# Designs tried in a protein design chat: VHH binders against Uncharacterized protein YNL108C. Part 42

Target 1, 262 residues: Uncharacterized protein YNL108C, of Saccharomyces cerevisiae (p53929)
Amino acid sequence: AIENIYIARHGYRSNWLPKGPYPPPPTGIDNDVPLSEHGVEQAHELANYISKLDVKPEMIFSSPFYRCLETSKPTVEALKIPLYVDRGVGEWYKPDRPIIPEPATHEVMSKFFPSMISPDWEPSIIPSNKGETEEDIFERCHKFWPVFIDRVERKFPNVKTIMIVTHAATKSALGMNLLKFSSAKEPIDNKGTFIRNGSCAIDKFELVKGENESIPFEEREWKLTMNGNTSFLTNGEEMNWTFMNAFEAGSDADIKARRAAE
Short names: E, the ipSAE of ESMFold2; O, the ipSAE of OpenDDE; V2, 0.75 times the mean of E and O plus 0.25 times the DockQ between their complexes.

## First folded at step 23 (VHH; framework vhh_7pa5_2)

Design c5 (from c0 with Y59W R105E; at its last look DockQ between E and O 0.64; V2 from the best seeds 0.00; counts 0 for: pae E 11.5 > 2)
Fold by ESMFold2, look of step 23:
Structure c5 (fold): chain B 262 residues (1-262), chain A 123 residues (1-123)
Amino acid sequence: as target 1 above (262 residues)
Amino acid sequence: QVQLVESGGGMVQPGGSLRLSCAASGFTFSRYWMSWVRRAPGKGPEWVSYISGSGDYTWYADSVKGRFTISRDNAKNTLYLQMNSLKPEDTALYYCAKGFSPWYEGSEPFDHWGQGTQVTVSS
């Protein structure tokens, strides 16, 4: 049974750099933005940190977007663990976006990440192709967990620790669902704490009362024991985002707003 | 199957203008970056310009900046290249391409580009 879940956000994107020109996505798919060199460095720092943990992930489940696979690659290489792609942990796009991106296929992604992506894993859920409200992504993540965990535990009954590599909004919504909150906009304690979602930030959730495989996933209790840790990154926390932000995480509007505040 | 059909080429005098078009089918056009690539006599292929799926981001080779404008009409599944102030060195076979990928000398062209349209700039 799964006892530990790490959830990490992808590293620093190329189009977050202060000046362009920015590289086009290697896949040619709009919004499939690659990491910057800084973001790749963050991914290596994350892998180094993970390699020293007492409780290490035994496999990775990644969003299909290029930046998440780039973020995962150093950890796959360092730990020699399998990686699967699951669209259910994919990016959040608002319904008023002019274009709702669809990720590359497994075959296309495998050209860019040879020998990294394991076959034979179907998505646990497919995000709406019409965009998602905040309530929609929260519900997507709510539906994702029981389907996903059941499939992981049936296919990999001896695995206890996994890592998900995803995006800021999805990371937050996944975590808030594990903690059994009713929305992604709630604080997690009476001090007003929110899940931290910096680039390459990592959460750890540990099983409390759901230790028996016979307990339905929905009845299991999880605690957040690591909240958006970035202590291993040279520049610390960068690009933190929550649903209190009016804009999609890391969007052009978000970046412009951050630059205007400097 | 992906199909790209270029048109709008021809012969023009130096300083003239042409607009190239590329009709796309067989894929969801608006979800892909699109490119123009040209092959001049005696030269290898050259990436001329590319444009994001939304049209908000463009890139141009230094040799064409300020003279060429890439655009797209996602409702018509059509890519355009407006070429102004044409020079003899712009003479080439111009290809429309879906996305992009590394192009190495001696490698086969990508299967997702057309047969090309000839642009000849000469007096």
Scores: ipSAE 0.000, ipTM 0.361, lowest interface PAE 11.5, mean pLDDT 87
Fold by OpenDDE, look of step 23:
Structure c5 (fold): chain B 262 residues (1-262), chain A 123 residues (1-123)
Amino acid sequence: as target 1 above (262 residues)
Amino acid sequence: QVQLVESGGGMVQPGGSLRLSCAASGFTFSRYWMSWVRRAPGKGPEWVSYISGSGDYTWYADSVKGRFTISRDNAKNTLYLQMNSLKPEDTALYYCAKGFSPWYEGSEPFDHWGQGTQVTVSS
């Protein structure tokens, strides 16, 4: 059974920089933005940090979006572990968006990341192409976990530690579901603590109950032992996002709002 | 089937104007960045301009800044290039490209190009 789950947000996006012009997405898909140079540096710092952990991930499951694969690449190279793409951990988009981005195909992504993406993995769940409410993304993640974990444990029975590379909203929703909260918009303790989602921030969840694979996922219990760790980043935490923010994570509106607040 | 059909090219005198159009079909047009690329005789391809799916972001080559304007109508699945103050050095075959990133260093082409429309600037 899976005993440890790392969840990391992608690195600093190119369009988060204060000044343009911004590079077009390599895939050509709108909003499939690449990392900035700084984001790539963060990805390497993350890889370096992970390589020094006592408990290392044995495989990575990444969002299909380009920035997540970029974030994953240094870790894959450092640890020499397999990477799979699962659409279930893809980005969150609100229904009011005029266009809901869809990720590039496996074929296209493999072109940008040669020999990095393992092909034999079906999506655990497909995000709605009509967008998702806050409730919808939480439900997506709720449905994602049992399907995903079952598949991982069946195909990789000896694997105990995995890493997910995803987005801020999805990272929060995934984590909050593991902790068995009913919403992603509530604190995880009485002190008002939230899951922190800075660029390349990493969470760790440890299994505390349900080490037997025969125990349904829903009956397993997890503990958050690392919350949005960014101690290994030179610049520390950047671009932290929570569902308490008014805008989609990393959106133009979000960026504008953040800048206005500075 | 992805199709890109360029039009609007022709012969003009220096200082003249042309408006290129690219009719797109076979894909969700608004989801993709679009580019204009030109190829002059004996020269490699030159990225002229590109625009984001929403149209919020645009880029221009230094050689055309202030003279060319890229735009799109997502409802009509059409990409445009308004070319003003044309110069002889603008003479080239102009291509409409789907999702083409001039900054990618990949070895294999994956983007779609049209057949091109000829622009000739001459006295």
Scores: ipSAE 0.295, ipTM 0.678, lowest interface PAE 1.1, mean pLDDT 90
ESMFold2 (binder alone), look of step 23: mean pLDDT 84; pTM 0.844

Design c6 (from c0 with P102L; at its last look DockQ between E and O 0.02; V2 from the best seeds 0.00; counts 0 for: pae E 13.4 > 2, placed apart)
Fold by ESMFold2, look of step 23:
Structure c6 (fold): chain B 262 residues (1-262), chain A 123 residues (1-123)
Amino acid sequence: as target 1 above (262 residues)
Amino acid sequence: QVQLVESGGGMVQPGGSLRLSCAASGFTFSRYWMSWVRRAPGKGPEWVSYISGSGDYTYYADSVKGRFTISRDNAKNTLYLQMNSLKPEDTALYYCAKGFSLWYRGSEPFDHWGQGTQVTVSS
């Protein structure tokens, strides 16, 4: 039964640099932006940190977008653990976009990450191709958890610790659902703390001990024991985002707004 | 403990050239993007140029593109800025900085930059 869940956001994107030219998306899919060299360095720092943890992930479940697979790669190589892609932890796009990006297929992505993506894992849920309101992504993550965990525990009954690599909004919504909040806009304590979602930041959720392993997932209680940790990153926390921000995380509008505030 | 020491500034006539250097210590230099940032009198910080850890990718502000060249020598832990065709508007205190997201830290001095080296372009 799953006792520990790490959730990480992808590293620093290439199009977050102040000036181009930026590399085209390797897959040709709009907004499937690769990591910058800085983001790749963050991914290596994350892998080094994870390699020294007492409780290590035994499997990775990644968003299908290129930057999340890039972020996962150093950890897969360091720990020699399997990785699966699950579209259910994919990116959040608002409904007002003219075209909603969809991820590359497993076949296409395997060409970019040979021998890295394990076969035989179907998506736990597929995000809307018409975009999602913040309520929609929160609901997607709500539905994701019981389907996902049930299948993980059935297929891999001896695995106790997993890691999810995803995006800022999805990471926040997944965590808030696991903690049983009804909105991603709530603080997680009476001190006004929010889940931190910096680039390459990592959460840890631990199952509350007891007879929980025979209990239906919806009845299990989780606690956040590591909140958006970036202490292992040389430049610390960067690009933190919450649903309080006016724009999609890391979008051109978000970057423009951040630059204007300086 | 990150340390950055800029040098090579000075006074120069319009159209002249200067080469700035930045000696880095306290971190693995080749792993990080490095930046030049400048602050003109009475103005906030303005990014000038960025270079990747390997040196393969360089970026420039529009105001300096074609005139300035950023480079690095990873064996010497040194960052450079070659400044050609200098204009009076290039007059500023020039800083070497670790990383490339420094403008998101507000108006306060960046915590990973040096003391700066003064460049003055005047007749």
Scores: ipSAE 0.005, ipTM 0.196, lowest interface PAE 13.4, mean pLDDT 86
Fold by OpenDDE, look of step 23:
Structure c6 (fold): chain B 262 residues (1-262), chain A 123 residues (1-123)
Amino acid sequence: as target 1 above (262 residues)
Amino acid sequence: QVQLVESGGGMVQPGGSLRLSCAASGFTFSRYWMSWVRRAPGKGPEWVSYISGSGDYTYYADSVKGRFTISRDNAKNTLYLQMNSLKPEDTALYYCAKGFSLWYRGSEPFDHWGQGTQVTVSS
């Protein structure tokens, strides 16, 4: 049974830089932007940090978007662990967005990341191609977990520690569901603490209940033991996002608003 | 067939107000970002304002901030632009445009626009 779950946001995006020009998406897909050089550096710092952990991930499940695979790559190389792609941990897009990006196929991604992506994995859940409300993304993640964990445990019965590489909104929604909250728009404690979602920020969840028992996922309890850790990053936390932000995570509007607030 | 029909233009004195409307048809209006673009004589098109499908997000060019307000009624498939404190430099043909892309900074952000409505600000 899975006992430890790491969840990390992708690195610093290329289009987050204050000045262009910005590289086009390598896949040709809208919003499938690559990491900046700084983001790649963050990914390596993340890998270095993970490689020094006592409890290391044995597998990575990544969002299919390019920036997440880039973020995962150094960790895969450092630990020599398998990586699977699950669309269920893909990016969040609002319904009012004119284009809802569909991620590149396995074939296309494998071209950019040769021998990195294990092919034998079907998506646990497919995000709506019509976009998602805040409620929808939370529900997606709610439905994702039992399907995903069941599949992982069936296929990999000896694996205890996994890592998910995803996006800010999805990371929040995944974590809040593990913690049994009703939404991702509330603090996790009375101090007003939120799950922190900086670039390459990493969370850790540990199984509290059912660690030695085969119980349904819905009955398992998890504890957040690491919240958006960025202590290993040279520049610390950057581009933190929560559902309390007004704009879609990582959007140009979001970036503009953030810059204006600086 | 996507159709956009602008109305509400006219001649006003400096400091006056106008309200532009754009009637949309042929697509799911509420799903798409909408924009106002204007073209003054001898000048290229200028992005004036845009609004998300839900209406939750709005953007204004610096030149019109504080004076113009973009809004929409999705039930009526109509886009609006309230223009207050109009200036002579606001004189232009105003277009309603379907969609906009924040991701393609160097690309055409619209896939359709109307015939335009003339706004003239003159004493």
Scores: ipSAE 0.000, ipTM 0.235, lowest interface PAE 13.2, mean pLDDT 88
ESMFold2 (binder alone), look of step 23: mean pLDDT 82; pTM 0.835

Design c7 (from e_7 with S30D; at its last look DockQ between E and O 0.02; V2 from the best seeds 0.00; counts 0 for: pae O 11.4 > 2, placed apart)
Fold by OpenDDE, look of step 23:
Structure c7 (fold): chain B 262 residues (1-262), chain A 122 residues (1-122)
Amino acid sequence: as target 1 above (262 residues)
Amino acid sequence: QVQLVESGGGMVQPGGSLRLSCAASGFTFDRYWMSWVRRAPGKGPEWVSYISGSGDYTYYADSVKGRFTISRDNAKNTLYLQMNSLKPEDTALYYCAKGFSPWYRSEPFDHWGQGTQVTVSS
């Protein structure tokens, strides 16, 4: 059974910079923005940090979006571990968005990341092409976990530690589901603590109950042992996001709103 | 179904004050940014102010900064706009709007109400 799960947000996006021009998406897909140079640096810092951990990921499951693959690349190279793409950990898009981006195909992504993406993996769940409410993304992640973990454990029975590279909203929803909350908008403790989702922030979840694979995922219990760690980043935590932001995480609207509030 | 009902408009003299309210229903109010938009006669819609779901973040158009205050009561599903030091230029139909998202939409809101008329005249 999987015993350790790392979940990381992608690095600093190119369009988060205060001043343009911003590079167009390499894939040509709207909102499939690349990392900034700073984001790439963060990705390397993340890889360096992970390489020094006692318990290292044995494989990575990444969102199909370009920025997540960029974020994953240094870790893959450092640890020489396989990377799979799962649409189930893809970006969150609200229903009011006129166009819901679909990620590039495996074929297209492989051109940008040659030999990095393992092909033999079906999506655990596919996000709605009509967008998702906050409830929907939470439900997506809820449905994702049992399917995903079952598949991982069946195909890779000896793997104990995995890493997911994803987006802020999805990261929150995934984590909150592991912790068996009913919403991603709840604090995780009485102090009002939330899962922190800075760029290249990384969470760790450890299995505390249900080590036998025969135990249904729903009956397993997890503990958050690392919350949005960014201690290894030169600039520390940047662009932290929670569902309280109300906008899509990292969107121009989100950034604009943040700046206006300063 | 989403409903937004504005109230509190009226006629005031320059320098006067008004407080607008917007009663929201049909959606989870505290999860959405809300905004006030106004339309003066012969002019297009003008963004006035918007506020985050939690109320922690607020934005004001330059034309109203220091005079207007946006707020919300999520328990009552109500949006407010306190307008002080009103000017004739503030005369407009004021709309409450849901779903602020100027990033990818031509109209940055999903829904708006029927509006409440504000007239500033001596």
Scores: ipSAE 0.007, ipTM 0.258, lowest interface PAE 11.4, mean pLDDT 90
Fold by ESMFold2, look of step 23:
Structure c7 (fold): chain B 262 residues (1-262), chain A 122 residues (1-122)
Amino acid sequence: as target 1 above (262 residues)
Amino acid sequence: QVQLVESGGGMVQPGGSLRLSCAASGFTFDRYWMSWVRRAPGKGPEWVSYISGSGDYTYYADSVKGRFTISRDNAKNTLYLQMNSLKPEDTALYYCAKGFSPWYRSEPFDHWGQGTQVTVSS
């Protein structure tokens, strides 16, 4: 049974750098933006941190977007663990976009990440191709968990610890669902704490001890024991995002708003 | 299936202008970066220009910067290349290509058109 879940956000994107020109996406898919050199450095720092943990992930489940696979790569190499792609932890896009980006196929992704992506994993849920409201992504993540965990535990009954590599909105919605909140806009404690979602930030969720392992996933209790940790990153927390932001995380509009506020 | 049909080529004197068009079908056009690629006589493919799905980001080879302008009309599923101040060195078969950035060189281009010939001679 799964006892520990890490959830990390991808590293710093190339188009977050103050100056362009920015490299076009390797897949040719619009919005499939790669990491900057800085973001690749963050991914290596994350892998080094993970390699020293007492409780290490035994496998990774990544968003299909290029930047998430780039973020995962140093950890796969360091720990020699399998990685699967699950579209259910994919990016959040609002419904007001003229067209909703879609990820590359498994075949295309495998050309850029040879020998990294394990085959034979079906998506636990597929995000809407019409975009998602905040309520929609929260519901997507709500539906994701029981389907995903049931399949992980059936296929890998001896695995206790996994890691998910995803995006800010999805990371927040996944964590808040795991903690049984009804909204991602709530504090997680009486001190006003929120889940932190910086680039390459990592959460840890632990199963509350004493729970019967035969309990359906939806009835299990989880606690957040590591909240958006960035202490291992040279530049600390960068690009933190919450659903209080008017714009999609890391979008051109978000970046423009951040720069205007400086 | 993916289809790319180039047009607008022709014979022109040095210093002249041409506008190339590429009609796209068989895929969701505005989800992909599109490019122009050319093949000069006796040479391999040369990347000319790239444009994002939205049209907001454009890139050019050094040999054409300031002379060529890439654009797209997503409502018409059409890619354009405005070529000004043409030189004999621009003589080539020009192709419209879908996806795959030449910056990474991990695989050949996904799909090519048949090309449209541009000949610059006096």
Scores: ipSAE 0.164, ipTM 0.610, lowest interface PAE 5.3, mean pLDDT 89
ESMFold2 (binder alone), look of step 23: mean pLDDT 85; pTM 0.852

## First folded at step 25 (VHH; framework vhh_7pa5_2)

Design f1 (from c0 with E108P P109E; at its last fold request DockQ between E and O 0.62; V2 from the best seeds 0.00; counts 0 for: pae E 3.2 > 2)
Fold by OpenDDE, fold request of step 26:
Structure f1 (fold): chain B 262 residues (1-262), chain A 123 residues (1-123)
Amino acid sequence: as target 1 above (262 residues)
Amino acid sequence: QVQLVESGGGMVQPGGSLRLSCAASGFTFSRYWMSWVRRAPGKGPEWVSYISGSGDYTYYADSVKGRFTISRDNAKNTLYLQMNSLKPEDTALYYCAKGFSPWYRGSPEFDHWGQGTQVTVSS
């Protein structure tokens, strides 16, 4: 059974920089933005940090979006572990968006990341192409876990530690589901603590109950032992986001709001 | 089966105007950034302008800034380039491109481009 789960957000986006012009997405897909140079640096710092952990991930499951694969790449290279793409951990988009991005195909993405993406992994769940409410993304993640974990344990019975590379909203929703909360809009404790989702922030979840694979996922219990760690980043935490924010994480509206608040 | 078909090119005098069109098919047009790229005789391709899927973001090469305007009609799957105040140095074969990135890995890259339309600026 899976015993440890790391979940990390992608690095600093190119379009978060204060000044343009911003590069178009390499894939051409709207909103499939690449990392900035700073983001790539963060990805390397993340890889360096992970490489020094006592309990290291044995494989990575990444969002299909370009920035997540870029974030994953240094870790893959450092640890020499396989990477799979799962659409189930893709970005959250609200239904009111004029365009709902869909990720590039495996074939296309493999051109940008040769030999990095392992084939033969079907999506655990596919995000709605019509967008998702806050409830929808939470439900997506709820449905994702039992399917995903079952598949991983079936295909890789000896693997105990995995890493997911994803986005702020998805990271939050995934984590909150592991902790068996009913939404991602409530604190995880009586102190008002939220899961922190800065760029390249990393969470760790440890299995507390349900070590036997025969125990259904729903009966397993997890503990958050690392919350949005960014101590290994030179600039520390950047672009933290929670569902308490008024705008989609990293969106133009979010950026504008942040700048206005400065 | 991505197809991009450029039109609207021709010969004009310096200071003249042209409007290029690109008819796109074989993909969800609104989902992709689109670009205009040109190739002058004896030179490599250079990006001219690019636009986001929604059209909210437009960018121009310094050489055409203030003179050219990129736009799109997603309902018609069409990309446009309004070219004003044309100069002889604008003479080139103009391509409509999908997934163009002038930034990626420090070199221009294309997903797909059309056959091009010739623009000639001459007295």
Scores: ipSAE 0.659, ipTM 0.838, lowest interface PAE 0.6, mean pLDDT 93
Fold by ESMFold2, look of step 25:
Structure f1 (fold): chain B 262 residues (1-262), chain A 123 residues (1-123)
Amino acid sequence: as target 1 above (262 residues)
Amino acid sequence: QVQLVESGGGMVQPGGSLRLSCAASGFTFSRYWMSWVRRAPGKGPEWVSYISGSGDYTYYADSVKGRFTISRDNAKNTLYLQMNSLKPEDTALYYCAKGFSPWYRGSPEFDHWGQGTQVTVSS
């Protein structure tokens, strides 16, 4: 049964750099933005950090977006563990967009990441193609967990530790659902602490001891033991985001607002 | 079923101008970067220009930079290539293409191609 869950946000995006021209998406799909060179460096730093942990992930489940696969790649190579794509941990897009981006197919992703993506994994949930309110993505992540964990435990009954590579909003919503909060806008303790969602930041959630023996997932209790750790990154925490931000994480509007505040 | 139909080719003298169009159907046009690619007789495909789904970002091969302008009209599902200051070496069959970015690869590799429209620059 699953006892440990790491959740990481993708690395620094190419279009967050102050100057273009930015590399176009390798897939040709709009908004499928790749990592910057800085983001690739962050992904390698993450892999090095993970390779030294006492409790290592035994497999990765990644968002289908190119930047998440790029973030996952050094860890897959360093640990030689399988990776699956699950659309359920995909990006959050607000419903006021005229067109909601869709990720590349498994076939297309496999051309860019040969031998990296394991076959035979169905999405646990598919995000709305009309966009999502904050309440919608929170609900998507709520529904994701029991479906996802049941499938993981049935297919891989001896696996105890997994890692999810995803996006800021999805990471926050997944974590808050695991901790059984009713909103991603709540602090997680009486000190006013929020889940940290910097680029390439990583959470760790641990199953409360004695709870994993044949108990339905919804009855299990989880504890956050690592909150958005960026201590392994040369530049520390960058691009942290929460639902208190008015803009989609890392969007042009978000970047513009951050630069104006400096 | 993806359909790409090019038009606007023809014969023109050196220094002349020509505007190519590509009508797209069978997919959500605005979600994809689109390319113009050309093939001279007896040669392999050469990437010419690339444009983002929104139209905000454009890229050009060095051989056409400053002379060609790529654009799109997402309301009409149409891709354009304005070709100015044409040279004999621009003579080729020009294709509208949907697929992978040439930025990360040496050769163009695209999912779908049109039938092409001939551009001939001579005399």
Scores: ipSAE 0.413, ipTM 0.746, lowest interface PAE 2.8, mean pLDDT 90
ESMFold2 (binder alone), look of step 25: mean pLDDT 83; pTM 0.841
OpenDDE, look of step 25: ipSAE 0.529; ipTM 0.794
ESMFold2, fold request of step 26: ipSAE 0.382, 0.374, 0.122; ipTM 0.719, 0.717, 0.592
ESMFold2 (binder alone), fold request of step 26: mean pLDDT 83, 83, 84; pTM 0.842, 0.839, 0.844
OpenDDE, fold request of step 26: ipSAE 0.579, 0.594; ipTM 0.808, 0.811

